VHH binders against Probable F-box protein At1g14315. Designs and how they scored, part 30

Target 1, 278 residues: Probable F-box protein At1g14315, of Arabidopsis thaliana (Mouse-ear cress) (q9m9t0)
Amino acid sequence: MQLLPHDTVEDILERVPVKSLLRFKSACKQWKLTIESQYFQAKQLICSAGGKDLNLVLVSEVPKRYHIYQLFHNSCDGLVCLFDYQTLNNIVYNPATRWHRRFPVSSTNTWRYINPSSPYRINTSSSRGHALYVDGSLYWLTGKKEIKVLALDLHTETFQVISKAPFAEADHRNIITRSLNNRLCLSVSKPLQQMIIWSFNSENKTWEQIYSIVNRSVTQSLPVAILEKNKLLCCPRSNSRQLMIYDIKTKSVDSVSIGTYRCGDSVFCYFESLISIL
Short names: E, the ipSAE of ESMFold2; O, the ipSAE of OpenDDE; V2, 0.75 times the mean of E and O plus 0.25 times the DockQ between their complexes.

## First folded at step 22 (VHH; framework vhh_7ocj_1)

Design d1 (from c1 with S30R; at its last look DockQ between E and O 0.17; V2 from the best seeds 0.00; counts 0 for: pae O 11.6 > 2, placed apart)
Fold by ESMFold2, look of step 22:
Structure d1 (fold): chain B 278 residues (1-278), chain A 121 residues (1-121)
Amino acid sequence: as target 1 above (278 residues)
Amino acid sequence: QVQLVESGGGLVQAGGSLRLSCAASGFDFRSWAMGWYRQAPGKQRELVAVIYWSGSTRYGDFVKGRFTISRGNAKNTVYLQMNSLSVEDTAVYYCATSWYTGIESGDFDYWGQGTQVTVSS
């Protein structure tokens, strides 16, 4: 079977009441538990902002066991990827339908190589080497002295260095990649001083500085989504039971309770796909 | 202003145990990685243990299960429990912290003054 191993992960879908949130905040309407196991917990929150519903997936590991699965921070067309350390399988999973399929690491019929291969070494030994999916492409940061953005266009299956980072010398430790408003963004943080967010315009291959933030609660958090032009949804890494909405114009911070669920290190926007229809 | 203050060092007999503490301030403690490093005279500073904001831990190869890193949520304090100490463990032990991901040995941004641990035969 291609279901998750029974002795490793238990899956539960729970329906959370539609609204326990305050009327004046347009953040979140509904909670849905998509995966719950003794190793990690993934929650789905439906948020309405700016006339569009957002699905957020929040992942937290449980205290009793090492995480057995690696859940990547980003989704592709409504699918997420897990890695099962016990069976050495990649698992592609649709949280909306619970469909999944196992891809063994050593299966030669499942994998193919891309030629020409990447022109730069991709360091995959840490979370810094994880690809970020945005709008049909995968992105990595590469280089040490001069940070470059490497892209793989999934349609053409070609690698390209699409840009140098838009700032002077910085090591990659200071830079976090995020998908915000379905665009590649770089969050450059000095967590006790400021956070600068750059957005990439893929049409003309240029960077635009869209935020410069000095609020120390926000600069020590992870950006998750842009709700409106002036509002940034952030997740504190402190395993908080709340999200933050930072208003760029007023410089105010509102906290939004996520109930008994906790914001962890793995939070990303998720858009459901029609793949599960077939 | 980030401050890290180590305590709990001292003289201990071989085979004994010692518990180091590091009080932290000036940053959001739970969202930063904390680590312990050591340096014997004339030697390079080396990783003892790291605890990340997620609770995940990493140890230097020489630890071999003898040491345990932990963090106290209410006290903004990280601990190092050291058991089965040998003369080879004699060093100055440093507390360190960083907010950034993917921390390598020696890549921590803030360091304490260190506390001396001396193991006698």
Scores: ipSAE 0.143, ipTM 0.589, lowest interface PAE 5.2, mean pLDDT 68
Fold by OpenDDE, look of step 22:
Structure d1 (fold): chain B 278 residues (1-278), chain A 121 residues (1-121)
Amino acid sequence: as target 1 above (278 residues)
Amino acid sequence: QVQLVESGGGLVQAGGSLRLSCAASGFDFRSWAMGWYRQAPGKQRELVAVIYWSGSTRYGDFVKGRFTISRGNAKNTVYLQMNSLSVEDTAVYYCATSWYTGIESGDFDYWGQGTQVTVSS
């Protein structure tokens, strides 16, 4: 007999760690139904992510048994995107639930099961074949002469070209895709000169410049997270055991030691979730 | 500071073998992708082999099983064993590293000075 109202129980469950929630599925049929509902999963994620604490994950090595590489060093909605270099598949993976979905590319560099096919060739033999996962979509940089952003909506399984890319003439080597604040972002750098971070607005489908940084150290780093709108957490590429926090207002750089971080480790914000993409 | 120093290049007859070495320092060797590229005169630099931190490897199309990239346990060294060499394999071979992608030339952050490999008929 349930002693508490169902809504109260749900509120409590939303605050329970994902690992425990997975165990609770076996304890009660009603709980199982609740925990497996998309509505609950979304609310649980909001609750988990809504905390003021920055949750960073350091990944030094992926087990060899998977033969995968986390290319973009990011997470969104509790999911990570991995690239399997053996199968040349992009994999969306939930580390907490172990749910995963593979997205294979055919020998012709087209998606095997998606119709219509990609309007652009995705070359899996290059880094451009590796996707970034953000908010239900996979993103690629495509094109040699003109750089474009290709998006695959995983729910509708449709390809789209992101309009009005501000970096069409930029060197692709200096463009890095990132998930910042659960938004698609592009970091366009001129090493040792400037780094501009663009954020994509999904509502109006435009790119907004959110940061323009002139700092020698930061321009050689990878954006990891936006902290309180005015600070940018960056991962250096140089031999360092410290992350960098760049203050947009003061233009100061602070070094931060986090855990056992070493140069070469993947670092990104991560929250456990129950999310899967159906 | 990241340093990559290649060695093992030289002159070899067609059908012969060479083993290139790249001594790496100044970064977390185990966490970075290591790669070999080559550039022949008048040609573009092309990927020869990459070994990722996961242990997975990739090779250029021209390799066709002739070359093997591997990591040494000692001295942070990456090797390129080249067998059945042909005149077309003549090039400067470069060692490169990156912790980001390690697939394309533009993705690598650091490069060695290169070592000359010459294959005679």
Scores: ipSAE 0.000, ipTM 0.269, lowest interface PAE 11.6, mean pLDDT 82
ESMFold2 (binder alone), look of step 22: mean pLDDT 80; pTM 0.821

Design d2 (from c1 with V50A R58N; at its last look DockQ between E and O 0.12; V2 from the best seeds 0.00; counts 0 for: pae O 11.4 > 2, placed apart)
Fold by ESMFold2, look of step 22:
Structure d2 (fold): chain B 278 residues (1-278), chain A 121 residues (1-121)
Amino acid sequence: as target 1 above (278 residues)
Amino acid sequence: QVQLVESGGGLVQAGGSLRLSCAASGFDFSSWAMGWYRQAPGKQRELVAAIYWSGSTNYGDFVKGRFTISRGNAKNTVYLQMNSLSVEDTAVYYCATSWYTGIESGDFDYWGQGTQVTVSS
């Protein structure tokens, strides 16, 4: 068969799932060179994120029984971060390619300051102190009496308080941050009454209430992802072998098995990518 | 509604053992923290033990390894095994629960009616 023009090949390849791209690297030298280029990998990441191709990762101990990994709640550019308690290393891992790199907790990094520095203290000792990555920015919840959203734009390296939280009454224990549909979201739960999910529009800096949920199985769970319009993927906190899919329109809940029992497994969604850290 | 029903209290001789149970309903038991508190006459309630949805535990300082909290998620029941009991352990023991992360002494939001434990000499 006649070969396709190179520009057409690149356009096709950037829409192909990462697993298929890895298989296609053996197909011909031109495809291998294209797939391995930094330019193509950056375009593939952008296309994957725009297409909302979501994949689930289940993280278990390796080797089982005496290693414990802490999964940070969020992925960035198809990468996830794990902490290995046995070796005291941070691990950056690409689930799609199985690339990984270990980073010791101390002494091998070059640190610099961001100018101007954060206008608010960032409390890292609570769930509100953990940064959430969304679309090129890091977000924190700050404040004690009035909860505010602090952002760090990773491109400009500029801190800004971008909004107040969208609710007047808050028990600080009730608020969970999540990246849903590649947007900053706040899940505000009264677990026996309701869960309200707010989504932040970074363009006009406004909040939209996207879900109001009264199903007690869902309000006692953690949101993971929006799968398609009207559906929310949720994870119970316990050692469950089931995830839940809540259909906002029908208000039904389906259970999805995640395989064999795994104590302490973490579940998150990510966009597939070819990204590695050098 | 949240219901917590304690059982297993009673009279026991010093040095003896008791196992308290708390049957729970009205919430997703495996996703919530469970705890035991006690209140002796004229004293404030104090944490005896807590067990979180992760399985991690926290004990009051006075326990000194004598008590063990556990949970049976299939039975929606939390247990307190109390060994080497002394007269100072005489109190009403309360089962408690809460959803919220980072629960400390006094953070539990729902409480049972209590079961009396009396340790005699």
Scores: ipSAE 0.101, ipTM 0.557, lowest interface PAE 5.4, mean pLDDT 71
Fold by OpenDDE, look of step 22:
Structure d2 (fold): chain B 278 residues (1-278), chain A 121 residues (1-121)
Amino acid sequence: as target 1 above (278 residues)
Amino acid sequence: QVQLVESGGGLVQAGGSLRLSCAASGFDFSSWAMGWYRQAPGKQRELVAAIYWSGSTNYGDFVKGRFTISRGNAKNTVYLQMNSLSVEDTAVYYCATSWYTGIESGDFDYWGQGTQVTVSS
């Protein structure tokens, strides 16, 4: 039926938009099998992300259609993590495929369906209840005086504590979790208008300092993306309509207007994918 | 210096209403997020309501439409209108502010001294 070799067809499909791929699943059984394969999905994601320096999504407000209070603060592998304030659930969601998985927390801040339960209490009454999704895991900051990073592996459904946290003694108010280049990162504000960004190395289980920034504007901003290794895209926390690009080498700050960005909007890199966590 | 002073607390019967006020000074009120927290004896402090720069609001799950947070226009004041109060609402209520003006509910940076709210049966 197909005049082209299967491998060629797959190569073509990898470059097709996710929305179209979803439609193609109904057109051919062979395509459906291909599109639903984890191997293909991974390749498609690489293709989707490939060649693009930056793909930003702006989320201005909580969509009314969800009837919940939602937080969009990052994306990884085409997935986003939502927090439902009504149910106190973290939700891993694929906007393109509509796949989602809920992770409910009990009123006692214990995980209802995960055994063993979290070794640490997650405060669901604050922003600390909001998980960060990075590369198959959810991450939380826990504690006030002794800060710990809690990780939930979504594949194994097991909790673990990230070891050797360089910011264990830092004030929790000065620590922000972010996903940069599909890695768990922490932005730690220090006295004298300094911000240190740490990146977690999952291979050796260590934290690496990737940026040390002394700039008033940048230290009061949220890291959004790493640009060309030496530039950091940041969104301000103040009433501003402009993003900031900080050059690590020159220490210069450039203001950038992107789309209809407004202060308060969630800004993060996003690529559509077929990824789901099973 | 950032200052937050709560008022309006007191004793009220179940089913009653209270309006809490927080007078804010020492910062750009219009550019900061404002919030109300409460802490009951033996319980953790929990978010009651937050209002962000955009005017968006966030409420605790226990609020269930009973409470409303709002900003004053003329005065650097944030309000918490509490209706249909129950004994479970008894707590010290704290005003809080944060320089982060995003739509996300973050940790607040500054706190008031708190005001006692007691709901009797």
Scores: ipSAE 0.006, ipTM 0.282, lowest interface PAE 11.4, mean pLDDT 82
ESMFold2 (binder alone), look of step 22: mean pLDDT 80; pTM 0.822

Design d3 (from c1 with G102P; at its last look DockQ between E and O 0.01; V2 from the best seeds 0.00; counts 0 for: pae O 14.5 > 2, placed apart)
Fold by ESMFold2, look of step 22:
Structure d3 (fold): chain B 278 residues (1-278), chain A 121 residues (1-121)
Amino acid sequence: as target 1 above (278 residues)
Amino acid sequence: QVQLVESGGGLVQAGGSLRLSCAASGFDFSSWAMGWYRQAPGKQRELVAVIYWSGSTRYGDFVKGRFTISRGNAKNTVYLQMNSLSVEDTAVYYCATSWYTPIESGDFDYWGQGTQVTVSS
């Protein structure tokens, strides 16, 4: 059959889901070379990150059949960082391609220290202690009485406090970090009254209140993603087989089945990629 | 309005058992942590047990495997099965709940009125 020109093939392939790209590598040598090129993989990542399709990862860390735990609340460039407690390995894993690499915790040849170290203790025994990746930085909440946002810039490998929280009266227990629309967001809930979502604009270093929600089902849930300007995807913590979509304008709540899967403590979005490490 | 109503307390012989219940309303029960606390006369309120929305549990040190917390999400009820009771377990037992993740023993925001448990020698 007549083949398409290479530049036309490249433009078509960059819009194809990663799993399909893996199948297409066996179609012909030209497609395999295109899909494996560093240039194409960078284009595909940029195209995927700009798309509106959302992929969810559901991780439960409570069943005894899991020895592997998520080490951060979201993905970076389509990669997920996990920890295997049986083998004491960190694992970088690409869910789309099934590529992975293990990094032993006890090996001094694979780790180095960041200097200067964090100016605040990070409590890793709670959801407030887990890092959130957004656009080249890791973020944590610190403090109890006065909440601060601590950042680690992965390019410069430096810690800094980027701001105090944009509010003074919130109970320290009611603030949750999320990556929404590739921005650092704080979800501040009084679960029987309201949920306020603040978004950080890193370009001008300001906080913006982007949602104020009074629906009691939504305020007792965890935000996961912004689907459209006026719609918010939320996850109940009750291991539900349904997610909620809240429409800010109509104030309506729709339930969306996730089939036989259950949402739980660890639901996040990621962009599929072909990225591998080393 | 959050409502927590304890039941199942009373007088029991040492070595005996009781099952406490706490009926909950006014919130999405399956998404909140539930706990039991106790307070003996002249003593500080102390943690007995916590059960999280995930089903994970945590117990006070004095429990020593004798008590079991459980939750019935279909009935909006949390339970405390107390076995091998001793005189030292005599106290008012309180049901508590919080949407926030309870990390410390005082992190619960809503409390029931309590139910008396009296263990006789």
Scores: ipSAE 0.212, ipTM 0.642, lowest interface PAE 4.5, mean pLDDT 72
Fold by OpenDDE, look of step 22:
Parts: C-alpha cells; structure tokens; sequence
Structure d3 (fold): chain B 278 residues (1-278), chain A 121 residues (1-121)
C-alpha cells in the first residue's frame, strides 16, 4: 500500500544514491521494476549529472580481481572503460552496479563476435588498443601516417570511421583522446608548447576547436574537465601532486590540491548511474 | 541541408557504358564519404561503390573491375563510371553520403532520389 503517488515516489527515487537504489530493489517489486526500467535510469542519470558540483574520482590502483587498466582518465554516464592486457579485452564497466561488458580482440587484432569486423587493425600491444568510452560508443585512434578515429557503437555493435579530421596529418604520439562534457575530444600537441583541443559536434558532424593553449605545463598535462566554459582542469603527467586550472581568458594557471593525488593516478569526473549498455 | 542529385542514367545496350554523376551540396564534401548503391526490382539495395574521404575506394563483389567511383574536377561531384554493362545491372542507382565512413550498405546518412539505369540485351 503506497501512501504516495507513484510519480512522487519516482521523483524521490531519482535523487537517491545508486547504492541505496540497488538495495531498494529487494524491498518492493514495484520499486524493482521502476529502478530497472530504462526510463527511470535515464531520468536518474539526468538528475545525477545535473548537479552543479564537480565530482572528481582519483584512481590510484587497478582492482586486482580484473587485471585491468584504465588508460583514459574519463567517465561517461557513470561508466568507465578499462583494458585487460591479459585477455586483450576492452571492458565497459559500471562501478556502482558492477555491470560490465567485454569486447574481445582476436590475436589478429580484429574484433571477435562483431560483424562486420573493424575496418582497421587495432594494436592491442600498445595504448592504441585502449578505447575511450563516450556516449554509447568506444573510440580508438588508428593509423600511423593518417590518423583516424574509429568508433564502435555499442548498441548496434557496428564500426564506423569518423570522416576527415583536422588532425589527420598530426603525429599520433601527440594526440590524446578525451571525454569533456560528454563529448568526444582530442588534444593535439603542437610545437612551441601549444595544445589544441578539438571537440566533435554530433549535430553538425564537424570538429570544433574549443581551446588553443600556449602553456608548457598545460601542454604536458591531460585535460580532465571543463569548468564554467572558460577554465580547463588538467592533470599533470609528472612532477606534481596538484591539478592545474587553466583560465582560457586570463591564460593563468592555478594549482589545486585534491586528496592524495599522485602523478600517474587516474583523475576524472564521475557520478554514479544505473546505466548499462544492452 | 544535405542535397544529393543523381544524373546520367538511361537506356544502354549490353556491353555499353554509362557515367553517373551525383551533385552534392549542404555539407563538407571533402570530409564525407560518398557512395553509390543500386536497387533492382524485387531485390535488396546493394552497395556498388564507396569513396572515402581519404580517397580509398570499395566496390561491391559484382563490380569485378567494371565500375569506377571518383571525385571529379567539378565541384562537389562524385562519379560512377560503369563499363561492360549487362542486363543484370539494370536498377535504380542511388547516391549516398555519410559523416561517418560506412562499412556496409545502409550506414550512409543521406540519400539521393536515384537515377534509372536500364541495360537491354
């Protein structure tokens, strides 16, 4: 017997922590149905993502039980992408629900059980085999001379190659893939300590330059998050225990200490979700 | 708005040749993949040829070297040169484009209205 209207209950549940929601599934059949519905999960995600507070997660070690790495410092929709060097699997993982899906690569560097196969070889012996997860797709940089972005749609399980990119002729060593504001981004390092950040616009299907940074420290860092649209949170690769905030307008760099951050730790924005890729 | 307009279709005798053209507008032509498909009566639409933004090409199995897809000198135009045509090549031919490089038929985002190609014995 519910004392509150169903809609009201759902509204309340959307604001409840994911861990608690998982427990609530066992309390009531109706709640279970609600919590397991894609509709509710989407709404809950919006609610969680809509928070104004920046939630940073520091990952210092990879859980031994999975023998996996997180190469990319990112999260999207409460999911993370990990790579298992032993099995040569990319793993999309929900830390909150412990849901995961594996995407194995064959010994010939082709994807198993995906038809059609990848149009390009993915070198799993290098960082190029590690995927970035953004909004339902896995992304890889491919090619040596001509850099391309390979995409795997996890819903349709189809490979696609993003058309001509402005960085196609860039050295692959100077390109880093990132998820910023739930968009596919590329950081391209150029001579003279310049870093250009490109963002893919899914509406007009173009790459947009969103940042042009001339700063030695920032160029050697990893973009983590966009703050207030005019500041960039960056994670240094070495010789610092502090994050950096680069102001695009003033071109100033501020150092920020967070927790027990160490060089090499994974730092990214994260919020819990009930999301899984079906 | 993406526009694709096919031309060059018509009636040709077996063994003959045709050149199809597709005029494209409303998108960055140089950055998108272009393709030709065909659909014969009672058959499924099938890939004829694709030219990617890199200039690489892919052809259907039935082409066997008879057809060539190219980006011409004319602005925003893709061509399909068809040689050694047979009755089995009779179909409506469609131009297509995609912001993603497609792997298979149907992956293209936009399609033209098609042009009829009829090969007589």
Amino acid sequence: as target 1 above (278 residues)
Amino acid sequence: QVQLVESGGGLVQAGGSLRLSCAASGFDFSSWAMGWYRQAPGKQRELVAVIYWSGSTRYGDFVKGRFTISRGNAKNTVYLQMNSLSVEDTAVYYCATSWYTPIESGDFDYWGQGTQVTVSS
Scores: ipSAE 0.000, ipTM 0.247, lowest interface PAE 14.5, mean pLDDT 83
ESMFold2 (binder alone), look of step 22: mean pLDDT 81; pTM 0.832

Design d4 (from c1 with W53Y R58N; at its last look DockQ between E and O 0.16; V2 from the best seeds 0.00; counts 0 for: pae O 12.6 > 2, placed apart)
Fold by OpenDDE, look of step 22:
Structure d4 (fold): chain B 278 residues (1-278), chain A 121 residues (1-121)
Amino acid sequence: as target 1 above (278 residues)
Amino acid sequence: QVQLVESGGGLVQAGGSLRLSCAASGFDFSSWAMGWYRQAPGKQRELVAVIYYSGSTNYGDFVKGRFTISRGNAKNTVYLQMNSLSVEDTAVYYCATSWYTGIESGDFDYWGQGTQVTVSS
């Protein structure tokens, strides 16, 4: 029996590593109930992510230990989105808890278990079949001539189209979806070596331009994280073993060596969580 | 302009071998990941093999050591050596690459026209 008030215990547990919390589930029934509660899981995530410096994870190209082909290009709420290139399925996965949910697509590119089906075809045989997970939704780029952003809310299992896409006329090959600060972002490459990053505001359902970059090295890189309001961490598409920090104000680029980063590795911000999408 | 041209397909008997080639142009071949996909009639396109920037390779589960993907040194060419072919391997084989994630896994945006591989019993 606990000598401490339940609230105090919860406060302590919120600060405990996820791995330990998983073990604690077996130690006490009350703890199990607490740890499995959505409320606790949300608080724990806030505690884990809040106040901490940038936590970058480096993932090698494709770990051989997995039987599926995986893309690690972002994380949100402790979850990652994987793409199985053999089955052409998207998988939302929690690496810490091993929870996962698979989203199969039929041969006709229709969703097997979601009704109503997507209003637009998702080309699962291409990179556009890869979903981006952000804040409870999966996102796809669809279309070639008229680019649209398709969203699947994982809680309601409903599709919606993000309106007012600023890049509707852009070449789909020059558009990259990213999660920055837990927001849906789009990186659009323009002629003359310009890259514009748009961020979607879920409140007003509008796209906001957050970066306009004219730098030869940065425009060919992949956005990884916003470090500060005016600093963008980027991953180069070169043999460089260094990441780049771009200062939007000074337009300076600093090279940063982080860990054992190698060209080809996926880099993204990650925090362990107990989150699952039910 | 990115171009991928497959060759080497054809008819082969079960147990036989075939070598596919993909001639690539219009991009930095050395910095991009290359892959082979296949699509059989009435089936979904599936990944056969990928070779990353680092030279690392991965294969579909059905490959089971029968196929080998490799890069040519002198020519911007990627190869798929297929051994111990079976009727189930009959498909159109596509070469693929990606501008976006050339140094990363699995984001292929450019495709060849495909080459037919038919394995007879």
Scores: ipSAE 0.000, ipTM 0.262, lowest interface PAE 12.6, mean pLDDT 82
Fold by ESMFold2, look of step 22:
Structure d4 (fold): chain B 278 residues (1-278), chain A 121 residues (1-121)
Amino acid sequence: as target 1 above (278 residues)
Amino acid sequence: QVQLVESGGGLVQAGGSLRLSCAASGFDFSSWAMGWYRQAPGKQRELVAVIYYSGSTNYGDFVKGRFTISRGNAKNTVYLQMNSLSVEDTAVYYCATSWYTGIESGDFDYWGQGTQVTVSS
């Protein structure tokens, strides 16, 4: 079943060639379940609070002649946010149902301000200025010398500093936020040497070191997801057209082709949902 | 450890051309974004050009098609070809890089020492 979308965001799904999807299925059981559920669920899209499988969204920053998109954030409840550079619109899109809504930049008709505003300037000096969505909140890193985690609770619309970083003397340029296993994580890298992943326990407000990785390829990559059997899906920053899967127990690295796309484009996981924004 | 070394600066006559090079080491060059910035006397540093691992490029508005950024992945070197130079292009030119591909503001994490470009009338 090959039902192509007719909307202006059709390029998101069309940028994943069938050959690449088949390679994902052959290399990763979690991706097989996700890819097949997407195609088989085209006629029966029902809201499922559990979120069963991970899906990948590949968004190229390279311009296509008529539509240019950038994925701003990881997914939220099965929704992705895109920016259309030609129309200057943000687009909220549900890949599972193909629902979408456009939000013009700087329009006051569809936007409102949050009061009180953030108590800290968000560190926008690098790609770490992107908000990370995890379980009802947005997260940023703040500062350079004393790095803090800033949260915006989307229900209460309240900013809070939820934690100091669990490390004292890390280079702020080598710290990124990730959503892994639906938890806020910090990836702290020393280039070419080590990557340590910290997971935040929101119940007791503590950090746990969940991985310490000494692998030259993996320490130069972006963690994307924790897969079945404690495997880490990573997006390397090379010209190769492959993702890597690192097994934290055996320390082995496998590769998965992403077709004509290169790792280093915007790559995020999402759970399918029936959610629409009204 | 990330290291960037610029070269190719110097004195050039207005209307002339100059090619800057930046040798890079200590990271996976082919997967990182590379850029050139400049700072003229008494002015703030400004973006000249950036090239992403994908080969996509962006240029500062003042470039107006005169400059071209390119990368030689086999030599771990990024280049800036500058044509039709004018006295306003006189500045120190800096090579820069970042390991994360989501850089949108032109902010870079690692910088070279810079190379002087002087354009005479």
Scores: ipSAE 0.000, ipTM 0.309, lowest interface PAE 12.1, mean pLDDT 67
ESMFold2 (binder alone), look of step 22: mean pLDDT 80; pTM 0.821

